# VHH binders against Protein DOG1-like 4 (DOGL4): the designs that were tried, part 11

Target 1, 232 residues: Protein DOG1-like 4 (DOGL4), of Arabidopsis thaliana (Mouse-ear cress) (q84jc2)
Amino acid sequence: MSKMRNLVEEKFLEFYESWVIQLELYLHQLLIAHNNNTMSETELRHLISKLTTHHKAYYTAKWAAIREDVLAFFGSVWLNPLENACSWLTGWKPSMVFRMVDRLRKSRVVLVEAQVKKLEELRVKTKFDEQKIEREMERYQVAMADRKMVELARLGCHVGGESVMVVEAAVRGLSMGLEKMVKAADCVRLKTLKGILDILTPPQCVEFLAAAATFQVQLRRWGNRRHYVTHS
Key: E = the ipSAE of ESMFold2; O = the ipSAE of OpenDDE; V2 = 0.75 times the mean of E and O plus 0.25 times the DockQ between their complexes.

## First folded at step 32 (VHH; framework vhh_7aqx_2)

Design B48 (from B47 with T54S; at its last look DockQ between E and O 0.81; V2 from the best seeds 0.00; counts 0 for: pae E 2.1 > 2)
Fold by ESMFold2, look of step 32:
Structure B48 (fold): chain B 232 residues (1-232), chain A 124 residues (1-124)
Amino acid sequence: as target 1 above (232 residues)
Amino acid sequence: QVQLQESGGGLVQAGGSLRLSCTTSGFTFSEYAMHWFRQAPGEEREFVGAITWSGDYEDYADSVKGRFTISRDNAKNTFYLQMNSLKTEDTAVYYCAADYWYSESTEPSEYDYWGQGTQVTVSS
């Protein structure tokens, strides 16, 4: 049991380190595109496609990993403590991304009335979807507590191998439910990202993707700096 | 411009097998997740299964797990559904759908492209 969990964590740690390094390289390209008035719409759309493909690779790897061990994604070893503290159901909180969009609106990047209307509709839909997931997660939290109590009662009693098998089956059942919940949360993240990128123009998409990548990189760098200082 | 065309439907006896194909054109197939849906008369459209853009991840509705297998051939821009151990409850029109991202939602508006459907009828 423990070895399979270590294998999933080790594999995804290696993947995630490489993935973040590549994200930093794409951030560099996004910042160059932000400052370069000579890039064509086709070139900008190609860069945007590279970023969306990079995020798709993340989710493909993640969904394969949670199928093997979803619990590895709660308190992930590949994230520093600051990154883990900012996680909502194993990832960024979909509604929080609209604060980033609001900042872009204030930075002299003008959004036309049609875009503003569509973004507000998306914000409302995103909050609604988040609330549905939170309600479903509440049901799983209750089920998890109940199964923990059953597990603790049986471990505290002198019971045979049949009780261990029942507890292990219950844990597997909860893990499958958690996998579905994490996948549902990821689908809300993807739907939110799709909506934002569809509403924004290519230059605005580059600004948004740069802001998002900057946030992820800064969280990692600052969290590692505190960790490094604590260790030294 | 964009085309999704299902084929391979027909009449099959319970316990039998069918293989559906979804041939695509007009978009970069390898960038899209592909989905199978079905709809019986008077019923809501139901998710059957989906496969990611690279083919490395797939998932299925509980009602078809172990009986249906999804695959894709990015070189031929074609998406497949192998249906084994068919039941009368599998009778429906089967649709393929494409999305640039990934979804398992039953809401049709969340998908970029839809096929026209192919009828599958499983006789008792």
Scores: ipSAE 0.649, ipTM 0.850, lowest interface PAE 1.6, mean pLDDT 84
Fold by OpenDDE, look of step 34:
Structure B48 (fold): chain B 232 residues (1-232), chain A 124 residues (1-124)
Amino acid sequence: as target 1 above (232 residues)
Amino acid sequence: QVQLQESGGGLVQAGGSLRLSCTTSGFTFSEYAMHWFRQAPGEEREFVGAITWSGDYEDYADSVKGRFTISRDNAKNTFYLQMNSLKTEDTAVYYCAADYWYSESTEPSEYDYWGQGTQVTVSS
């Protein structure tokens, strides 16, 4: 049965499609900048600012949307199955970006010892934060199964207006908890990005952002080809 | 020079209202998410609330939700904390913080800039 998209899903799908298109444009600029060693630091910083602003726009939209319906982001209809499979609490896994940095180090990016040390510290912190969130999520899921799901199941056996209201309230309660978890995860994502961008030089930031954007765009493209998804 | 200055603190009776302001200078205000924290004597610093860059989204601690409202005026480089229905447990030094991104962490090092704080005392 094709899941009927709700209003939040439709609205965010439209937003995301546009957002990805813009990301591709920025990616193109990043790649040009990466291949052009003549760009000034000011120009590079400006480009970086455009990208960071773009990401800020995404999270602004996301957080507004999850307040309305956080469940829409669990099994996001605007993502293909591959993108969803790679998703950790409705987004990219923070620790994954360090693999990107490692790849960059193996290629063209030369990091000084001080940068390497800071990155390692950040990596450890990020992993710790991820694990903390995962533990909280597990706790939440157990609590849901023990309490809210039982209530929902019980209420599901009753037909009536009052029962519907109670069920809705229960669902809202569950959603609020999920929203909190998603927000926590997003905060770790942003913290991780902040840390990385603070450690890297502007040229290195451009390379990192290009790599990240490339990965995101390619993941979408690969997933669309494989699963015949018509997402732009 | 970066500066964050809190104002509006003082003594208020329980059930009363107070409006805090955080005026900023030395950085592009609209590019930073703004945060309110508070710390009571002998207690750990706690997150009060935050507002995103454009002001399109704000979030609050459960303890203040429904009573406190955060807003910002990017043209004035100022953001605000409207505190209604104040309780004695709201007594604390209130701090504003700025972050280029967004966070709800209580770790001071995770934020770019901090204010000096303003005392809020709620009497019974």
Scores: ipSAE 0.861, ipTM 0.942, lowest interface PAE 0.5, mean pLDDT 92
ESMFold2 (binder alone), look of step 32: mean pLDDT 83; pTM 0.832
OpenDDE, look of step 32: ipSAE 0.819; ipTM 0.915
ESMFold2, look of step 34: ipSAE 0.524; ipTM 0.788
ESMFold2 (binder alone), look of step 34: mean pLDDT 82; pTM 0.820

Design C1 (from B47 with W53S Y57S W101S; at its last look DockQ between E and O 0.01; V2 from the best seeds 0.00; counts 0 for: pae O 14.1 > 2, placed apart)
Fold by ESMFold2, look of step 32:
Structure C1 (fold): chain B 232 residues (1-232), chain A 124 residues (1-124)
Amino acid sequence: as target 1 above (232 residues)
Amino acid sequence: QVQLQESGGGLVQAGGSLRLSCTTSGFTFSEYAMHWFRQAPGEEREFVGAITSTGDSEDYADSVKGRFTISRDNAKNTFYLQMNSLKTEDTAVYYCAADYSYSESTEPSEYDYWGQGTQVTVSS
């Protein structure tokens, strides 16, 4: 069981490694666009579209992987996925992206009042969608706990196949429900990203995407430095 | 200005066929998943079918599988519903909807853009 989940995780990490390398190439283009005031609006929109497509490709690959084994994306094997529900369903909490926008506003990006109002409306919508998912996850935790109680009551009375079937059915039901919730969370992430890019002007989008790509590349580099230090 | 406009509706005898079109403008059509919904009088809007932004995958409601076919032409910014073997139960206003994230929700607020609808009436 654990070897199969490791294989799905390993395959996705191979994809992620190549995805970050390509993101680094796009970051180079973003930095050129950021420093070069001669780029046309059409050229900026083309670059923004490449980044948007790249982010959608990440989720396409993730959704394919979670169809195979959604549990590979949750925490420690000894913690079941329901105990990790508050760890924000296999990713960054969608509303945390607004921290990056806020940092850019303090140092680099000037926004007009209309943009500020639209960003606040989007932040409120994103938080509302987050809370909706949290409530659904809480209800699901209760339902799954109830099924585990029924399973425990039966296990002592049967030997073999029927007990295995009940456990397997519970795991399958858990996986299907979690897949739905992970996809819902990812949809909030994608729509929040798109919403931010729709509010920002093309030069501002380039600033934002460069900051986001820098963070992702730096996160990979920090992981690589930790790896080299521990392996010498 | 974002616009989604359905066309091709009308009156059809049971067993007949219709082809609906959803012509779009004002957004990058190739980035959006497209959906067909329908709403019969006095009922909630229900899912009919959807297609991914690239056209790679399609989903259909069980009630229309094998009878309805969805397609899209990204070069023409147009989304289609071919309806065959129509039943009186298929009578409804049909809507196209666009969503960036390929939503599985039936809530209207979860979709980015909606058309105005086209009436399909199937007579016995």
Scores: ipSAE 0.178, ipTM 0.607, lowest interface PAE 5.6, mean pLDDT 78
Fold by OpenDDE, look of step 32:
Structure C1 (fold): chain B 232 residues (1-232), chain A 124 residues (1-124)
Amino acid sequence: as target 1 above (232 residues)
Amino acid sequence: QVQLQESGGGLVQAGGSLRLSCTTSGFTFSEYAMHWFRQAPGEEREFVGAITSTGDSEDYADSVKGRFTISRDNAKNTFYLQMNSLKTEDTAVYYCAADYSYSESTEPSEYDYWGQGTQVTVSS
């Protein structure tokens, strides 16, 4: 079914497409840096900074957009079904990145004990934060289903000025709650990323970021191919 | 056959210095983070320090920070522990260990390869 897009969806779709293109460019640079060990630490740090800034830009745009319509992100029309299927509260699951670190270590990344310990501590903390958010989300969803959904269902049958105002208020209330949850999740994402990057050396950061970017880009490509094949 | 051989241990007076070496064979040395551990009589084995496979970073136990330095020579398949300002409490058997794969555990059993150890004795 063709989903109707609202203005927020259209704007963010445009932004995201551009953002992904830029991510691919950075990915290319990361891969070069990873395969070419001639880059200085300063150069690596600069590249890392560029990537982190790019990610920060995403969240800045996202948070601006969710203030207008947080519900758009629970549909995420700019993502393909595969990407959406892998989404947790409108984004990547924070704890997933540790699996990426695990894979890296098995291949080329060699960590010292202190790094391993810190990563484990961060993993535990991240898991805890995820669970806390999930519990709050569940509580919120149950509460919403009881009062707000009933009101929406009842009022939705009546087209009147006062009724419309009540419905709008109800939707705003719902949206505000969801926005809080999304922001909480995003905070965990950002903290997790920062934590990992603080633990890793610059070369390791480059490798990690390359892996993460590769995963994101490939997931999108795979999902798009499958989606187009099904519609062809 | 994988081999890790420690050398350079011995008796030294407090305040003195020693340099330990761990020479390796049978595996791709440059792909492994290398670690130093030590075990005193009646004590548990403890982490001393480590160096990444590329040598771009080292880590040290708090008890040895500022006194010990780890380095490696990938061309020689050897890494080193320079021990300065030695104390009597540094007396232990020192072991080298290699780590390639990721492990969630920092337990000694999770390391891929171990040396036989070399005795370091610091006298008062």
Scores: ipSAE 0.000, ipTM 0.191, lowest interface PAE 14.1, mean pLDDT 88
ESMFold2 (binder alone), look of step 32: mean pLDDT 82; pTM 0.829

## First folded at step 33 (VHH; framework vhh_7aqx_2)

Design B49 (from B47 with E107S S109E; at its last look DockQ between E and O 0.25; V2 from the best seeds 0.64)
Fold by ESMFold2, look of step 33:
Structure B49 (fold): chain B 232 residues (1-232), chain A 124 residues (1-124)
Amino acid sequence: as target 1 above (232 residues)
Amino acid sequence: QVQLQESGGGLVQAGGSLRLSCTTSGFTFSEYAMHWFRQAPGEEREFVGAITWTGDYEDYADSVKGRFTISRDNAKNTFYLQMNSLKTEDTAVYYCAADYWYSESTSPEEYDYWGQGTQVTVSS
């Protein structure tokens, strides 16, 4: 059974492959900065800006693509199965970022009490925003399981053209809701990143960005290794 | 020193059009997402629309979608709101806001910089 990719999927696959290659190059620079005490604060801020700009490009491309086909981002062809399994509403879970920060605190990163207080406030706000989105997702899951909607889908299988139009309208309505939820989740992700990068010092930001990029690259490499074994 | 200055507000007949501008200085404009908000007397501040850093993506509140368009000119450090098919409920003070990232939240503290606002009044 083969799966044909639509134009949105093909275009975003090409974008994402290039985007990940560039992320790996930036990770190399982050690791050099992490292991090197010779970079000035200005140089560190410039490197951080490269990373934030790279992520901004990702979200700009993503939001344009979900406007045309949000379903492409649920089980994405540009991600391996492991990457897809780890997604929360088409991306990383906002509260997961604080586990990364906690991991850094157990290493050589020292946070002052004012930073810890601000991070805890941000964590609580992030969790509440996540829970709001999860409640909205539950509403859409209930709507999909509604017996009236299921009955319309059965009618679509039996009645032909008229039933197809009714089903298409219902699916379009649900897709618009998914678009709003994906965008809302992305906005929570960006608000969380903003808060963390504003609270941390430039060297701490480099450590955080390096850890996050390392996790993303390793997840891709591990998932691709399993993929190659099963295909070859 | 950051400056955001709205202009182009005024009195307009229902069904008419108006174009607002937000001129900016004191920050790297192309690194910031730009946002329009509005606030009617006695009401909470409301999101109108936003545009990403390079201008390749924009989004709008449902109440204005199809009638309002936003754009930015990074060479002129200026952000625009074209308002068409205006209704009396569009009457408000309109604000521009800048954020290094992107938000559609109505919470003012989530944005880095705010303009002072320009009044738009739509008469029937």
Scores: ipSAE 0.690, ipTM 0.872, lowest interface PAE 1.3, mean pLDDT 86
Fold by OpenDDE, look of step 33:
Structure B49 (fold): chain B 232 residues (1-232), chain A 124 residues (1-124)
Amino acid sequence: as target 1 above (232 residues)
Amino acid sequence: QVQLQESGGGLVQAGGSLRLSCTTSGFTFSEYAMHWFRQAPGEEREFVGAITWTGDYEDYADSVKGRFTISRDNAKNTFYLQMNSLKTEDTAVYYCAADYWYSESTSPEEYDYWGQGTQVTVSS
């Protein structure tokens, strides 16, 4: 049986596909910038700005969508199974980007001591924030057997006007909680990304963003090949 | 010309309330996350709270959580800090800051724009 998609899923799927296409274009530009070393700092900053704007657009769209149906993002149909499996609270795990930075450091990126220190501080903060959210998520998950959920279970056997209202209210409550958590997680992502970009020089930013975009695009490609799916 | 102007500060008794405003001009307000910071005499600047550019999410320092509320009015290019249940330790100069991203950093250079600050004094 094919999973039926709701309107939010369909709309976001369309958005995401377009967004990824644009990301790939930006990735190409990032790679050119990185490999040629001919771009001025101003040009690099402009390129970085384009990526920044692009990512902000994603979260703007995401948050608009989750206001309608946050649950759609817990079964993201616009992602392949591999992408979904790698998702933490509907997106990339913030602490993961430090692994990417570490990898860059081991390859060709030379960071000064001050940058290293700041990155470590940011890493600690990011981890703390992640854990905080995870604790909240755990609390939420444990609370799933609360009065509202029990009521839902009970009312599931009795379909009536008043019962429907109660069920809807319960579902709304749950969704609101999840929405808040997702937004919190997204803000950790934003803080982390912002932090890294502020620490790195423009050339380093370009390299980092290229690596991040490459990872995202490749993950999608790998997943699509594995599952015989093409999302573009 | 970019401007951020804080207002609403003043003297208030402990337990009282104040509402700070940060009025902005010279940039696209709706595209920026807005932040409140404060700095007490002899202390380092500390993060108070922030709100996303869309207004979908607010974050607060633990020290003010539950007492302070951040909001924004994009039509008015204005950012707000509602401060309730004020304590003497809330005495500080309060600053608003704009960032194209979303941040919690206390490093001034990491933000695009800053206000001049407004004094908040909470007496016992």
Scores: ipSAE 0.847, ipTM 0.931, lowest interface PAE 0.6, mean pLDDT 92
ESMFold2 (binder alone), look of step 33: mean pLDDT 81; pTM 0.817

Design B50 (from B47 with D56E; at its last read DockQ between E and O 0.89; V2 from the best seeds 0.81)
Fold by OpenDDE, fold request of step 37:
Structure B50 (fold): chain B 232 residues (1-232), chain A 124 residues (1-124)
Amino acid sequence: as target 1 above (232 residues)
Amino acid sequence: QVQLQESGGGLVQAGGSLRLSCTTSGFTFSEYAMHWFRQAPGEEREFVGAITWTGEYEDYADSVKGRFTISRDNAKNTFYLQMNSLKTEDTAVYYCAADYWYSESTEPSEYDYWGQGTQVTVSS
């Protein structure tokens, strides 16, 4: 028994599948660039720009979709269970990308002291912003269980059409809050990326983006191998 | 040199309309999300609205939803704020801002470039 997908889910699934394929192509280019020291700074910046533009396309599509049905993103049928398990407010957790930065520090890449300091400051700020969003998210979630909704739940299906209207109104209210929170989370994601890319040199940016894309692609592959029946 | 220049501000009666423009130069316009802010006398700067890089998505403050519309023309390096059904409380200096990514924060440092602002006055 598979879940019937709505139009928003179907459209975004199709988009995301194509988007991931393109991400893999860019990842290949990033890896080549990382292993090829002959590329000029201009070429590296161009490659970085292609990647960032690709991410911008994702968020443009996402934000349009969540306006139609934000609840679709809390099911995320385009992700496998492993990917979903690693998701924070419908996407990657902003503080997670610092693990990729840490990888740079342990590799042949040398970060200067000023970069290390700025990255640490950014990490602290990012974590703080995450916590703020989490607290607000909890408020919306708990608010769903107001007195009226609890009473309706108790009465169950023995209530007439008026109860349905009340539930639908409550769901709409929740959805509005969720959309706001998802948008806020995405803004933190983008701010975090901006901060990291501003601190790193072009070669370092390429390595960072390669690491991040690798993790995303591999997580998807691992999840697909683990589960015979996947949503994508 | 990077430049953002607002225009179209002025005096208008309540219920009237204005169209603001922000013309840019010195950077690749299509790579930046564009934002409108406003600051009334004695008040803090507030977010008005924003539009994504290709113009496919817009968002607005609740106070202006249904009345204001943002659009952009990447060929002209210009984006716009159409303001309809203006109220006296819409009186403020309006600023345009550019961000390589996207934000709705009122923190100025989160944006890459800012305009000088244009005065909008709505009379009763």
Scores: ipSAE 0.884, ipTM 0.947, lowest interface PAE 0.5, mean pLDDT 93
Fold by ESMFold2, fold request of step 37:
Structure B50 (fold): chain B 232 residues (1-232), chain A 124 residues (1-124)
Amino acid sequence: as target 1 above (232 residues)
Amino acid sequence: QVQLQESGGGLVQAGGSLRLSCTTSGFTFSEYAMHWFRQAPGEEREFVGAITWTGEYEDYADSVKGRFTISRDNAKNTFYLQMNSLKTEDTAVYYCAADYWYSESTEPSEYDYWGQGTQVTVSS
């Protein structure tokens, strides 16, 4: 019951565990580059490319997996409960990444006025795209409540073989809509990341990527120390 | 200098097949997701399909699913669209586009590079 995992979940768990280990190795390289002021712009861009390629590998694997089982990404077995609780449509919330930029600006990173203006424009666009997705998700949920949720509630009172097939078909229809929504959210995440990395200079990109990777690693470590994984 | 060059367009009978190529230069092809779009006269540009950086994931517009297949050959810096069971509604100029990340948006400004287009005409 509590340990029944399908093949998609097992394969993605294996992928994700390896992916995070490699992210930690890249984080070490980012921190070295942060402390080493002799790296050329070309060397910094090569390091940035390693990080972006690593994230591209994540999304490629994710999109293949959600095609098979999108519901696995809502309450994922490869994430601890804290990581899952912080998810917005199966990932980081696009508008919240600008708080990371703000923290860097307050402590370490000096931005020229042209960069500040472009970041504010990107923040507004990102929030707009995010809200569009949230409205689409709400519309989807309302439509499901008007039609399929009423049927599921009625069928939930019918114990039997025919009721199981109708419930499975309704869940399948729900997952198709969710797959498209998750993909749309991921595209907003990638558009936001693209905008930030285009606006920042290579040293600033290294700082941002290091902060983002550090946050992701810290979130995982904190959640694991709370014993959510071993007792849930 | 970045270049995207479509080829393989032409005139074909309904029900027929055609294969388009997009040959690229001036950027690291394997770092870019590749996309096909089409535009008929008087219509807005329409997403046809896309393929990720390493080719392990592809997606298609509903209007072409099951009939069109996208592929890429990173060793040749070339991106392909195989079109089968063509309909007169498929008549359009077909464009390839590249993006460092990934998009399925119809907004042209969301893509880094565009090709010049190749005409596909499907006759009854």
Scores: ipSAE 0.709, ipTM 0.880, lowest interface PAE 1.2, mean pLDDT 86
ESMFold2, look of step 33: ipSAE 0.614; ipTM 0.827
ESMFold2 (binder alone), look of step 33: mean pLDDT 81; pTM 0.818
OpenDDE, look of step 33: ipSAE 0.868; ipTM 0.943
ESMFold2, look of step 35: ipSAE 0.708; ipTM 0.876
ESMFold2 (binder alone), look of step 35: mean pLDDT 81; pTM 0.811
OpenDDE, look of step 35: ipSAE 0.870; ipTM 0.944
ESMFold2, look of step 36: ipSAE 0.527; ipTM 0.793
ESMFold2 (binder alone), look of step 36: mean pLDDT 81; pTM 0.819
OpenDDE, look of step 36: ipSAE 0.876; ipTM 0.948
ESMFold2, fold request of step 37: ipSAE 0.618, 0.686; ipTM 0.833, 0.867
ESMFold2 (binder alone), fold request of step 37: mean pLDDT 81, 81, 81; pTM 0.818, 0.813, 0.817
OpenDDE, fold request of step 37: ipSAE 0.883, 0.875; ipTM 0.946, 0.950
ESMFold2, last read: ipSAE 0.636, 0.489, 0.688; ipTM 0.845, 0.756, 0.871
ESMFold2 (binder alone), last read: mean pLDDT 81, 81, 81; pTM 0.815, 0.818, 0.820
OpenDDE, last read: ipSAE 0.880, 0.880, 0.880; ipTM 0.945, 0.946, 0.947

